# VHH binders against Stonin-1 (STON1): the designs that were tried, part 23

Target 1, 134 residues: Stonin-1 (STON1), of Homo sapiens (Human) (q9y6q2r275to408)
Amino acid sequence: GWSFMLRIPEKKNMMSSRQWGPIFLKVLPGGILQMYYEQGLEKPFKEIQLDPYCRLSEPKVENFSVAGKIHTVKIEHVSYTEKRKYHSKTEVVHEPDIEQMLKLGSTSYHDFLDFLTTVEEELMKLPAVSKPKK
Below, E stands for the ipSAE of ESMFold2; O stands for the ipSAE of OpenDDE; V2 stands for 0.75 times the mean of E and O plus 0.25 times the DockQ between their complexes.

## First folded at step 23 (VHH; framework vhh_8k46_1)

Design gb (from nd with Y53D S57Y T108Y; at its last look DockQ between E and O 0.80; V2 from the best seeds 0.00; counts 0 for: pae E 7.8 > 2)
Fold by ESMFold2, look of step 23:
Structure gb (fold): chain B 134 residues (1-134), chain A 124 residues (1-124)
Amino acid sequence: as target 1 above (134 residues)
Amino acid sequence: AVQLQASGGGFVQPGGSLRLSCAASGFTFSSYAMGWFRQAPGKEREFVSAISDSGGYTWYAYSVKGRFTISRDNSKNTVYLQMNSLRAEDTATYYCAASTDSEWFLDYSAYDYWGQGTQVTVSS
């Protein structure tokens, strides 16, 4: 498991700004991502079952506090919807619709890479499922 | 009717301390996670701290961790926020809130009931 930062709330709205909050992450066999308020707790406050349409975004480096930097990544879920090309009545294109599930960060590059590698390995093992729809 | 009454705000110099209280009525307090949020003039409300229904688990926004301590007394239906090492950027109206979501209470959307707030002003 790893000490990470979770971006909260997941989506910005009028009443609250996004913040970083410390959490403890685990990845279990079968692509189960667990998030705990701190290491050693019995129950995660959130659990996500990954499927083959989940992916990791391109990693970024962002400002963290006044002088620090944080390595960030999103876990995204890709859905496909049939859409017409602009001004075409007959052409249908399956365009991806990307939903952000959560955004995570770590100030430890070692832990960050270890997490990414672990998640990618679990994604490669997942059984096939039907393509999700909007 | 559900009521959350926050108190304990005031004027304090940088480096000072305040203790906020939030008295609850109209619901089973021990079944709710409690949180503190704050809003500075012209800014969006932001999460400060939360505590589980039993008091066994606490969480803090990065900006306050190590300086603020949340606690609760279920026998008095009250949640507290001890605020130490106060800074000018802590100036805000502080709101307490209650959530039935025992699994997720880190953002405002998890909270069902809100208090009116108490003003904290940090200035020399």
Scores: ipSAE 0.017, ipTM 0.432, lowest interface PAE 7.8, mean pLDDT 81
Fold by OpenDDE, look of step 23:
Structure gb (fold): chain B 134 residues (1-134), chain A 124 residues (1-124)
Amino acid sequence: as target 1 above (134 residues)
Amino acid sequence: AVQLQASGGGFVQPGGSLRLSCAASGFTFSSYAMGWFRQAPGKEREFVSAISDSGGYTWYAYSVKGRFTISRDNSKNTVYLQMNSLRAEDTATYYCAASTDSEWFLDYSAYDYWGQGTQVTVSS
């Protein structure tokens, strides 16, 4: 696992601003992300099962502190919705609907790359057809 | 009636310290995670710190990590926020809140009860 920063809250809302908070992150075989409030805890506070529709966003470098930068990536869930083209009765276009699941950051480039690689590898191993979430 | 009463705010110089307290009543305190939020003028409310129901683990926003310490005394139904090395950017109204959500108690929406704010002003 790795020490990471998590943007809190998970989803943007109009009531509160988002901040970075430290977490311990594990990636288990089968594409399972486990997030711990602290390293060494027995139970994760959040466990996410990645599905074949999940993807990593384009990594970015953002301002983190006065003296530092942070590497950031989003875990996204992509779905496709049918939209009719403007002024067309017959032409249907599938547009991606991208939902952010979480945004992660690391000040360690090595850890960051290792995480990205690990997640990508797990995603590739997932079956093409995922069971609908109950 | 559920009540969360925060106290301990005030005026301090940069580098100074304050200790906030939040006294809870009207619910089973020991079953709730407790959190502190703050809101500066013209800004949205932001998460500061949280502590689990038993006090087994704590969490801090990066901006306050290493400077602030959250604790609780379940026998007194009180949660505390020790704030050291205060900075001008810590100036805000601080709010205490209670959550039964064990998964995402870092989220503003996870908190069921909110107290009145106590003002913290850090200025030279």
Scores: ipSAE 0.408, ipTM 0.717, lowest interface PAE 1.3, mean pLDDT 90
ESMFold2 (binder alone), look of step 23: mean pLDDT 81; pTM 0.815

Design gc (from nd with S52D Y53S S57Y S109Q; at its last look DockQ between E and O 0.02; V2 from the best seeds 0.00; counts 0 for: pae E 14.7 > 2, placed apart)
Fold by ESMFold2, look of step 23:
Structure gc (fold): chain B 134 residues (1-134), chain A 124 residues (1-124)
Amino acid sequence: as target 1 above (134 residues)
Amino acid sequence: AVQLQASGGGFVQPGGSLRLSCAASGFTFSSYAMGWFRQAPGKEREFVSAIDSSGGYTWYAYSVKGRFTISRDNSKNTVYLQMNSLRAEDTATYYCAASTDSEWFLDTQAYDYWGQGTQVTVSS
């Protein structure tokens, strides 16, 4: 597991220096992503089962606090929907609908790369037999 | 056209105070979060403070927390930065900026509009 930062909605002023919330993050075999408020807790506060339509965004480097930098990535879910272009009765376009599931960051480049690699490996292992393909 | 007009900068001795104002026009001010950033010569632009669209939540860089206070008046389309206990390291051009997304207050890419800045110089 890794100490990471989760992008969370703001509710109160106590987040003034921390628009990122600290979490402890695990990736389990089978593509299970677990988030804990602290290392060593028995139960995650959030658990996500990755599926073949999940992907990692392009990584970024963003400013963090006053003088720091943070490596960031999104976990996105991609679905494809049939769409009719505006003002066209006969044209149908298949376009991806992209939903941001999470935005995560780490100030440790080593941990960041280790996480990315681990998630990519788990995504590659997800069974295609359970999901129909054209 | 969208405009953010920052003012209130000047010269002040260490320990002094200044109040910056940023007057907005050309957009629905009450729908935007506002931020202050600063840039000293030869340095990168850095976050100072932010306030959500309602004024209910505020954020501060560690270096200014307890000394600076951000506020807004939506009836006047204006955001303010009260700067107390000023130090030489606070010397910079101060910029105001507007964003529809207060969750990203450190990220300059999250701000849609930027002011021209106002100079603050703290020296003896």
Scores: ipSAE 0.000, ipTM 0.100, lowest interface PAE 14.7, mean pLDDT 78
Fold by OpenDDE, look of step 23:
Structure gc (fold): chain B 134 residues (1-134), chain A 124 residues (1-124)
Amino acid sequence: as target 1 above (134 residues)
Amino acid sequence: AVQLQASGGGFVQPGGSLRLSCAASGFTFSSYAMGWFRQAPGKEREFVSAIDSSGGYTWYAYSVKGRFTISRDNSKNTVYLQMNSLRAEDTATYYCAASTDSEWFLDTQAYDYWGQGTQVTVSS
């Protein structure tokens, strides 16, 4: 596991400012993210099962403190909704709906890369979502 | 004077390939990590790829991973971006940049020098 920062609250609320909170993050086989308040705790305060629709956002660097930067990445859930083109009664366009599940940050470049690699590997192991056979 | 001169841009059909080059001068090229960025009209400049000073480590944006390859030749003071399987969404002005801070290559502010852009247009 790694020491990370978590954006809190996890979901963007227009009415509340988000802040960084320290967490200990583990990635378990099967694409399970476990978040702990501290390293060494027996129970995670949150556990997320990644699914085949989950993806990592493009990593970014953001300002963290007056003198510090932080590597950031989002775990996103992507769904596709059918939208009818306004001018076409028959043409259906699939637009991705991207939901942010959580935003994570690390001040450690090494830890950040390890995390990304680990998550990507786990995501690749997840079973492909069989398109419902219409 | 420090110069980064990018070349190799142009018009290409979807699925096509381009190779960008960035020739550096005026600084110790082998001491700098090199990066490629791109900016599409109406969009923010985004990270594409970076390579450390030695060429031993490379990083790619997810959007280009598996399609683009960054490399460098320190003897020629040049960094390259091989772009394969180009898509319409790859259309942008591409910029080469140099940084002494390899750990923060995703940060545009970490780059000390920037080149002039080369236009890449992917269109059928």
Scores: ipSAE 0.480, ipTM 0.768, lowest interface PAE 1.3, mean pLDDT 91
ESMFold2 (binder alone), look of step 23: mean pLDDT 83; pTM 0.831

Design gd (from nd with Y53G S57Y L106F; at its last look DockQ between E and O 0.02; V2 from the best seeds 0.00; counts 0 for: pae E 14.4 > 2, placed apart)
Fold by OpenDDE, look of step 23:
Structure gd (fold): chain B 134 residues (1-134), chain A 124 residues (1-124)
Amino acid sequence: as target 1 above (134 residues)
Amino acid sequence: AVQLQASGGGFVQPGGSLRLSCAASGFTFSSYAMGWFRQAPGKEREFVSAISGSGGYTWYAYSVKGRFTISRDNSKNTVYLQMNSLRAEDTATYYCAASTDSEWFFDTSAYDYWGQGTQVTVSS
């Protein structure tokens, strides 16, 4: 696992300003993310099962403190919704709906890269999306 | 009726210290995680710190980590925030809140009860 920063709250809302909170992050086989409030705790406060619709956003470098910058990435869930073209009753287009699940940051480039690689590897191992059985 | 009464705010110079208190009533105090939030002028409310019901675990926003300490006394139904090495950017109205110990206790939506704010002003 790695020490990371979590952007909190998870989603933007009208009541709260987002900021960084320290966490300990593990990636388990099967695409499971475990988040701990600190290293050494037995129980994660959050566990997320990645699915085939999850993806990593483009990594970025953002301002973190007076002394440095932070590498950031988002875990996103991508779904597609059917939309009809306004000018056609028969043409249906699928538009991606991107939902941010997590925004993570690391001041360690090495840890950051390891995390990205690990997550990508796990995502590739996930089973293909099966159509729901009618 | 549920009540959360925060106190201890005031004026302090940079580098100074303050201790906030929040007295709770009207609910089983030990069953709730307690949190501190703050809101600066023109900004949205932000998470500062939280403590579990038993007091066994504490968590801090990065911006206050190492400077602030949250604690609680369940026998007094009170949660505290010791603020050391205060900075100008710590200037805000501070709010105490109670949560049923959600996984996302850093989110305002996880808190069921809110107290009145106490003003903290850090200025030279």
Scores: ipSAE 0.100, ipTM 0.531, lowest interface PAE 2.5, mean pLDDT 88
Fold by ESMFold2, look of step 23:
Structure gd (fold): chain B 134 residues (1-134), chain A 124 residues (1-124)
Amino acid sequence: as target 1 above (134 residues)
Amino acid sequence: AVQLQASGGGFVQPGGSLRLSCAASGFTFSSYAMGWFRQAPGKEREFVSAISGSGGYTWYAYSVKGRFTISRDNSKNTVYLQMNSLRAEDTATYYCAASTDSEWFFDTSAYDYWGQGTQVTVSS
């Protein structure tokens, strides 16, 4: 597992904003991503089952006033929906819909690369579907 | 007060179809992403499908892709889940939920409002 940072989403209350929160992160065989508030806890506070349409975004280096430099990556879900092109009567285009599942970061480049490699390996082991729903 | 009323569940044979509905009130429906989750007794609640507030984007769990279709009618404040080719493993209580935070659409903690659920039973 790794000590990472999780981007905490903006709350419904307009008095709060998104920030980085420290977590302990594990990746289990079968593409199961577990997040703990700290290392050594019995249960994760969040668990996500990755599927073949999940991907890692392009990694970035970001600056934050509190955390300094952070290597960041998003886990995204890609789906396809049927969409009609403008002015087309019969043409249908299947555009990918990309939605961010979560945004993660680490101040340790080595831990960051190890995480990316581990996730890519687990994603490659998931069952592949060559013809998406649409 | 916010209310989400799920309906349309029932008993169906494997390979059959059902359409679930979730009627919403007490909030600006078109401003919320809507999600469907399901839970069998003794199991964890799991993501099924979600749709953006505009209806322009949809998301599906791997296990239901190609069989289930989410849609919404903002004029009726209703989200739907068309379930085709039903299997025994689809047996569960299905819940609809509403969120303004589409970044976390797979995570139950991202949803502000939940319906009471509707039972779907698939058996031969």
Scores: ipSAE 0.000, ipTM 0.126, lowest interface PAE 14.4, mean pLDDT 77
ESMFold2 (binder alone), look of step 23: mean pLDDT 82; pTM 0.824

Design ge (from nd with Y53G S57E S102Y; at its last look DockQ between E and O 0.02; V2 from the best seeds 0.00; counts 0 for: pae E 17.5 > 2, placed apart)
Fold by ESMFold2, look of step 23:
Structure ge (fold): chain B 134 residues (1-134), chain A 124 residues (1-124)
Amino acid sequence: as target 1 above (134 residues)
Amino acid sequence: AVQLQASGGGFVQPGGSLRLSCAASGFTFSSYAMGWFRQAPGKEREFVSAISGSGGETWYAYSVKGRFTISRDNSKNTVYLQMNSLRAEDTATYYCAASTDYEWFLDTSAYDYWGQGTQVTVSS
C-alpha cells in the first residue's frame, strides 16, 4: 500500500487552488483498488473494481502548494456508448465516452511509479482483452 | 509518552538569525520524518520545512527557501531549523512535528506527534 493524495472535490469552474485529500491506497489481486482515510483501518471508505476498460492517463507533474511538485495520474474508464446518428432512428454508432474515475497524486516519485506499475500489471491480468486506447 | 520539545525561539532584529531545536523521546526517531510548522495569532498553522527520517531529503515552503535550513541528528534525537535573514513576517510560534508518512510532509494531518512550540518574534 501507498500514501497518496486524492483530488477532491471535483469542480467545473476554474479553481484558484488545488484541493487534495490524503489517503492510503491498496491494490489487491483481481484489480481491486481500496482507499482508506489512513493506514491501519480495517475498512476502506471507497473500493473500485477495475475492469478491462479502465486505463491510466498520461502522468503529469503539477504544482503542489507554493514550492512543491506532485506527480499525478487519472484512472479513467472508457466505455463505448451506442448513440443514434443525428436525426436517424435506425442508424447507430459506438462512440467512446471517457469518464474520470479518480485523480491521484504522490510527492514520492518512487511510490508513484510503483503504483503505476502495479495497476498496469493488474489491468493486464483482467479478462483477456487489449487495453483501451482512450 | 511521546514528547517533542521545541526550543531556541526569542526576539531578534530583522535580518538576524535564530536556530530552533526539537528534542524527541518516546518513539524510534529515525523512523519518523520531522517537520516544522508556524502559526501567527489569528492564522492557520502553516508548513515551513520537513526532513526525511534518514535526513537525505528536505523540503521548504517557498517563503523560507534559501533562508532556512532543516537538519537532524539521529544520534541526539533532535531536529533543527536554522533561520537566517529573518523578517517581520516570520514572527510566529514554531512547532515541530513527527510523521511516519514520508510523502505527507506539507499537510498537518499527516503528523502524528506535535511539540508545544517556541515563539519567534522579529521586530525592530
Scores: ipSAE 0.000, ipTM 0.091, lowest interface PAE 17.5, mean pLDDT 77
Fold by OpenDDE, look of step 23:
Structure ge (fold): chain B 134 residues (1-134), chain A 124 residues (1-124)
Amino acid sequence: as target 1 above (134 residues)
Amino acid sequence: AVQLQASGGGFVQPGGSLRLSCAASGFTFSSYAMGWFRQAPGKEREFVSAISGSGGETWYAYSVKGRFTISRDNSKNTVYLQMNSLRAEDTATYYCAASTDYEWFLDTSAYDYWGQGTQVTVSS
């Protein structure tokens, strides 16, 4: 596992400013993310099962403190909704709906990369979403 | 004077390939990580790829991973971006940049020197 920062609250509420909170993050086989308040705790405060629709956002660097930067990445859930184009009765456009699940940050480049690699590997192991057989 | 001169942009059809080059002068090339960024109209400049000074480490945006390859020739003070399987969404002005900070290569502010942009247009 790694020490990370978590954006809290997880969902952007228009009314509340999000802040960084320290967490200990583990990635288990099967694409399970476990978040702990601190390293060494027996129970995670949150556990997320990644699904085949989950993806990592492009990593970014953001300002963390007056003198510091932080590597950031979002775990996103992508769904596709069929939208009918008004002008074409027959053309169905699938637009991706992207939901942010988590925003994570690390001040450690090494840890950050390791995390990204680990998550990507787990995501690749997940069963492919079988297109509903029409 | 420090100079980064990018070239190789142009018009290409979807699925096509381009190779960008960035020739550097005025600084110790091998001591700098080199990066490629791109900016599409109305969009923010985004990271594309970076390579360490020695060439031993490379990084790619997810959007270009598997399609683009960054390389460098320190004897020629040049960094390259091989772009294969180009898509319409790859259309942008591409910029070469140099940084002494390898850890923060995703950050535009970490780059000390920037070249002039070269336009890449992917269109059928």
Scores: ipSAE 0.620, ipTM 0.834, lowest interface PAE 0.8, mean pLDDT 92
ESMFold2 (binder alone), look of step 23: mean pLDDT 81; pTM 0.814

Design gf (from nd with Y53G G56D S57F T108E; at its last look DockQ between E and O 0.23; V2 from the best seeds 0.00; counts 0 for: pae E 10.5 > 2)
Fold by ESMFold2, look of step 23:
Structure gf (fold): chain B 134 residues (1-134), chain A 124 residues (1-124)
Amino acid sequence: as target 1 above (134 residues)
Amino acid sequence: AVQLQASGGGFVQPGGSLRLSCAASGFTFSSYAMGWFRQAPGKEREFVSAISGSGDFTWYAYSVKGRFTISRDNSKNTVYLQMNSLRAEDTATYYCAASTDSEWFLDESAYDYWGQGTQVTVSS
């Protein structure tokens, strides 16, 4: 597992600004992301089951505190919505809807890359979700 | 019986400092994350700061980061909030709260125990 920073709140709202909160991350086989307030706790405060529509965003480097830098990445969920093209009555386009699930960061480049690699490996192994009967 | 007793509030001019204390009893203090929240009249309660049970991890609302410092003394079962460079916007009732460390303790719903609050008023 890794010591990471979580962007909080996960979504911007009118009444609060976002900040970084330290957490301890684990990634379990099967694409299960566990977040703990600190290393050594028995239960995670949040657990996310990744699915095949989850992806990692383009990594970035951002300012962290007065003089520091932090490597950041988002975990996003991609879904598709059918749309009609403006100038075609018979053609449809499937447009992605992208929802941010989490924004994570680390000041350790080594830990950051290790996390990215681990998540990408698990994403490539994920089984398809069962589809409901039509 | 769990009790959280917040104190140290008062009246202060802008740019001044206050130190809040929250004395805890009735549970194993070092096993709980501690948080500070505040509520101004007519507004929703908002997160200010939190500290892990060990004291190794701290969190701050953006509006107070760099001005406020949370700390804890597990030998005295007390959590502190040092508040520097106070502004009129910091005027509120400040509440301390305790969470089991396995909860999402940046969200007020994750806190099991709450103190009565202490009033901080920043005005000229």
Scores: ipSAE 0.006, ipTM 0.211, lowest interface PAE 10.5, mean pLDDT 80
Fold by OpenDDE, look of step 23:
Structure gf (fold): chain B 134 residues (1-134), chain A 124 residues (1-124)
Amino acid sequence: as target 1 above (134 residues)
Amino acid sequence: AVQLQASGGGFVQPGGSLRLSCAASGFTFSSYAMGWFRQAPGKEREFVSAISGSGDFTWYAYSVKGRFTISRDNSKNTVYLQMNSLRAEDTATYYCAASTDSEWFLDESAYDYWGQGTQVTVSS
């Protein structure tokens, strides 16, 4: 696992500003993310099962403190919704709906890269989404 | 009736210290995570710190980590925020809140009860 920063709250809302909180992050086989308040705890406060629709955003470098930068990445869930073109009764387009699940940051480039690689590897191993049996 | 009463705010110079208290009543205190939020003038409310019901887990915003300490006394139904090395940017109205959501208590929307704010002003 790695020490990371979690952007909180998870979702942007109109009432609060987002900021960084420290966490300990593990990636388990099967694409499971475990978040701990601190390293060494027995139980994660949050566990997320990645699915085949999850993706990593483009990594960025952001301002973190007076003395440093932070590498950031978002875990996103992508769904596609059918939209009819306004001018066409017959043409259906699928537009991606992107939901941010988490925004994570690391001041360690090495840890950051390891995390990205690990998550990508796990995502690739996930089974194809079985269409819900109608 | 549920009540959260915060106290301990005031005026301090940079580098100074304050201790906030929040006295709770009207609910099972130990079953709730307690959090501190703050709102500066012209800014949105932001998370400061939280502590689990048992007190075993604490979490801090990066901006206050190493300077602030959250604690609680369940026998007194009180949560505390020790604020050391205060900075001008810590100037805000501080709010105490209670949540039963153990997973995302860092989100203000997870809090069921809110207290009245106590003003903290850090100025030279």
Scores: ipSAE 0.024, ipTM 0.388, lowest interface PAE 4.1, mean pLDDT 87
ESMFold2 (binder alone), look of step 23: mean pLDDT 82; pTM 0.818

## First folded at step 25 (VHH; framework vhh_8k46_1)

Design sa (from gb with T58K; at its last look DockQ between E and O 0.86; V2 from the best seeds 0.00; counts 0 for: pae E 10.4 > 2, framework grips)
Fold by OpenDDE, look of step 25:
Structure sa (fold): chain B 134 residues (1-134), chain A 124 residues (1-124)
Amino acid sequence: as target 1 above (134 residues)
Amino acid sequence: AVQLQASGGGFVQPGGSLRLSCAASGFTFSSYAMGWFRQAPGKEREFVSAISDSGGYKWYAYSVKGRFTISRDNSKNTVYLQMNSLRAEDTATYYCAASTDSEWFLDYSAYDYWGQGTQVTVSS
């Protein structure tokens, strides 16, 4: 596992601003993300099962502190929704709907890369998406 | 009736210290995680710190980590926020909140009860 920063709350909302907070992050076989408040705790406060629709966003470097930068990445869930074009009653298009699940950050480039690699590897091992049941 | 009464705010110079207290009543205090939030003028409310029901573990926003310390006394139904090395950017109204979710208490939506704010002003 790695020490990471978690952007809280997970989703942007009108009620609160987002802050960085330290967590301990594990990636288990099968694409399971476990987040702990601290390293060494027995129970994660959150566990996320990655699915084949999950992806990592483009990594970025953001301002972290007065004198620091942080490497950031989002775990996103991508789905497709059917939409009709407003100018056509017959034309239907499928547009991607991207939902942010988590935004993570690390001040350690090494840890950051290791995490990305690990997650990508786990995602690749996930079973193929089953066809939707009619 | 549920009540969260925060106190301890005031004026302080940069580098100074304050200790906030939040006295709870009207619910089983020891069964709730407690959190502190703050809101500066023109900004949204932001998470500061939280402590589990038993006090077993604590969490801090990075901006306050190493400077603030959260604690609680279940025998007094009180949660505390010791704020050291205060900065101008810490100026805000601080709110105490209670959550029935003792595991996930980082999200404002997890908190069921909110107290009245206490003003903290850090200025030279």
Scores: ipSAE 0.518, ipTM 0.783, lowest interface PAE 1.0, mean pLDDT 91
Fold by ESMFold2, look of step 25:
Structure sa (fold): chain B 134 residues (1-134), chain A 124 residues (1-124)
Amino acid sequence: as target 1 above (134 residues)
Amino acid sequence: AVQLQASGGGFVQPGGSLRLSCAASGFTFSSYAMGWFRQAPGKEREFVSAISDSGGYKWYAYSVKGRFTISRDNSKNTVYLQMNSLRAEDTATYYCAASTDSEWFLDYSAYDYWGQGTQVTVSS
């Protein structure tokens, strides 16, 4: 497991500023991501089952505190939606919908890369499924 | 009627300390997680700290961890925020909030009740 930072609020809104909160992450076999308020707790406060349509975004480096830096990544889910099939057109338009599930960060580059590698390995092991719908 | 009444704000020099209190009424306090939020002039409201209904779990925004301590006294229906080593950046109106959702109190939408706030001003 790893000590990480979770971007709060998890959803963007106009009434709240974004900030970082410390969490403890675990990744279990089968692509299960667990988030704990602290290391050593018995139950995660949030658990996410990854599927083959989940992906890691491109990593970024962002400002953190006055002079510090934080390595960041998003976990995203890709959905495909068929649109505008009902008019006289014979073609179906497929557009990917990208949904941000989480934004995570670490000030430790070593831990950051270790997490990325672990998640990518688990994603490669997941069984194939049909494309998700809206 | 549910009420959350925050108090204990005031003027303090940098490096000083304040203790905020939030008195709750109109609901079963011991069944609710409690949170502290703050809003500075011209900024959005932001999470500061939260505590589970039992007090067994405490959470802090990174900017305040190690300087602020959240606590609760269920016999007095009160949540507290001890603020040490205060900085100019801590100047804000501080709000307390209550959530029936003891499992996920980082989510702003999980907070059902909000107090009116107390002003904290840190200046030299």
Scores: ipSAE 0.005, ipTM 0.303, lowest interface PAE 10.4, mean pLDDT 79
ESMFold2 (binder alone), look of step 25: mean pLDDT 82; pTM 0.821

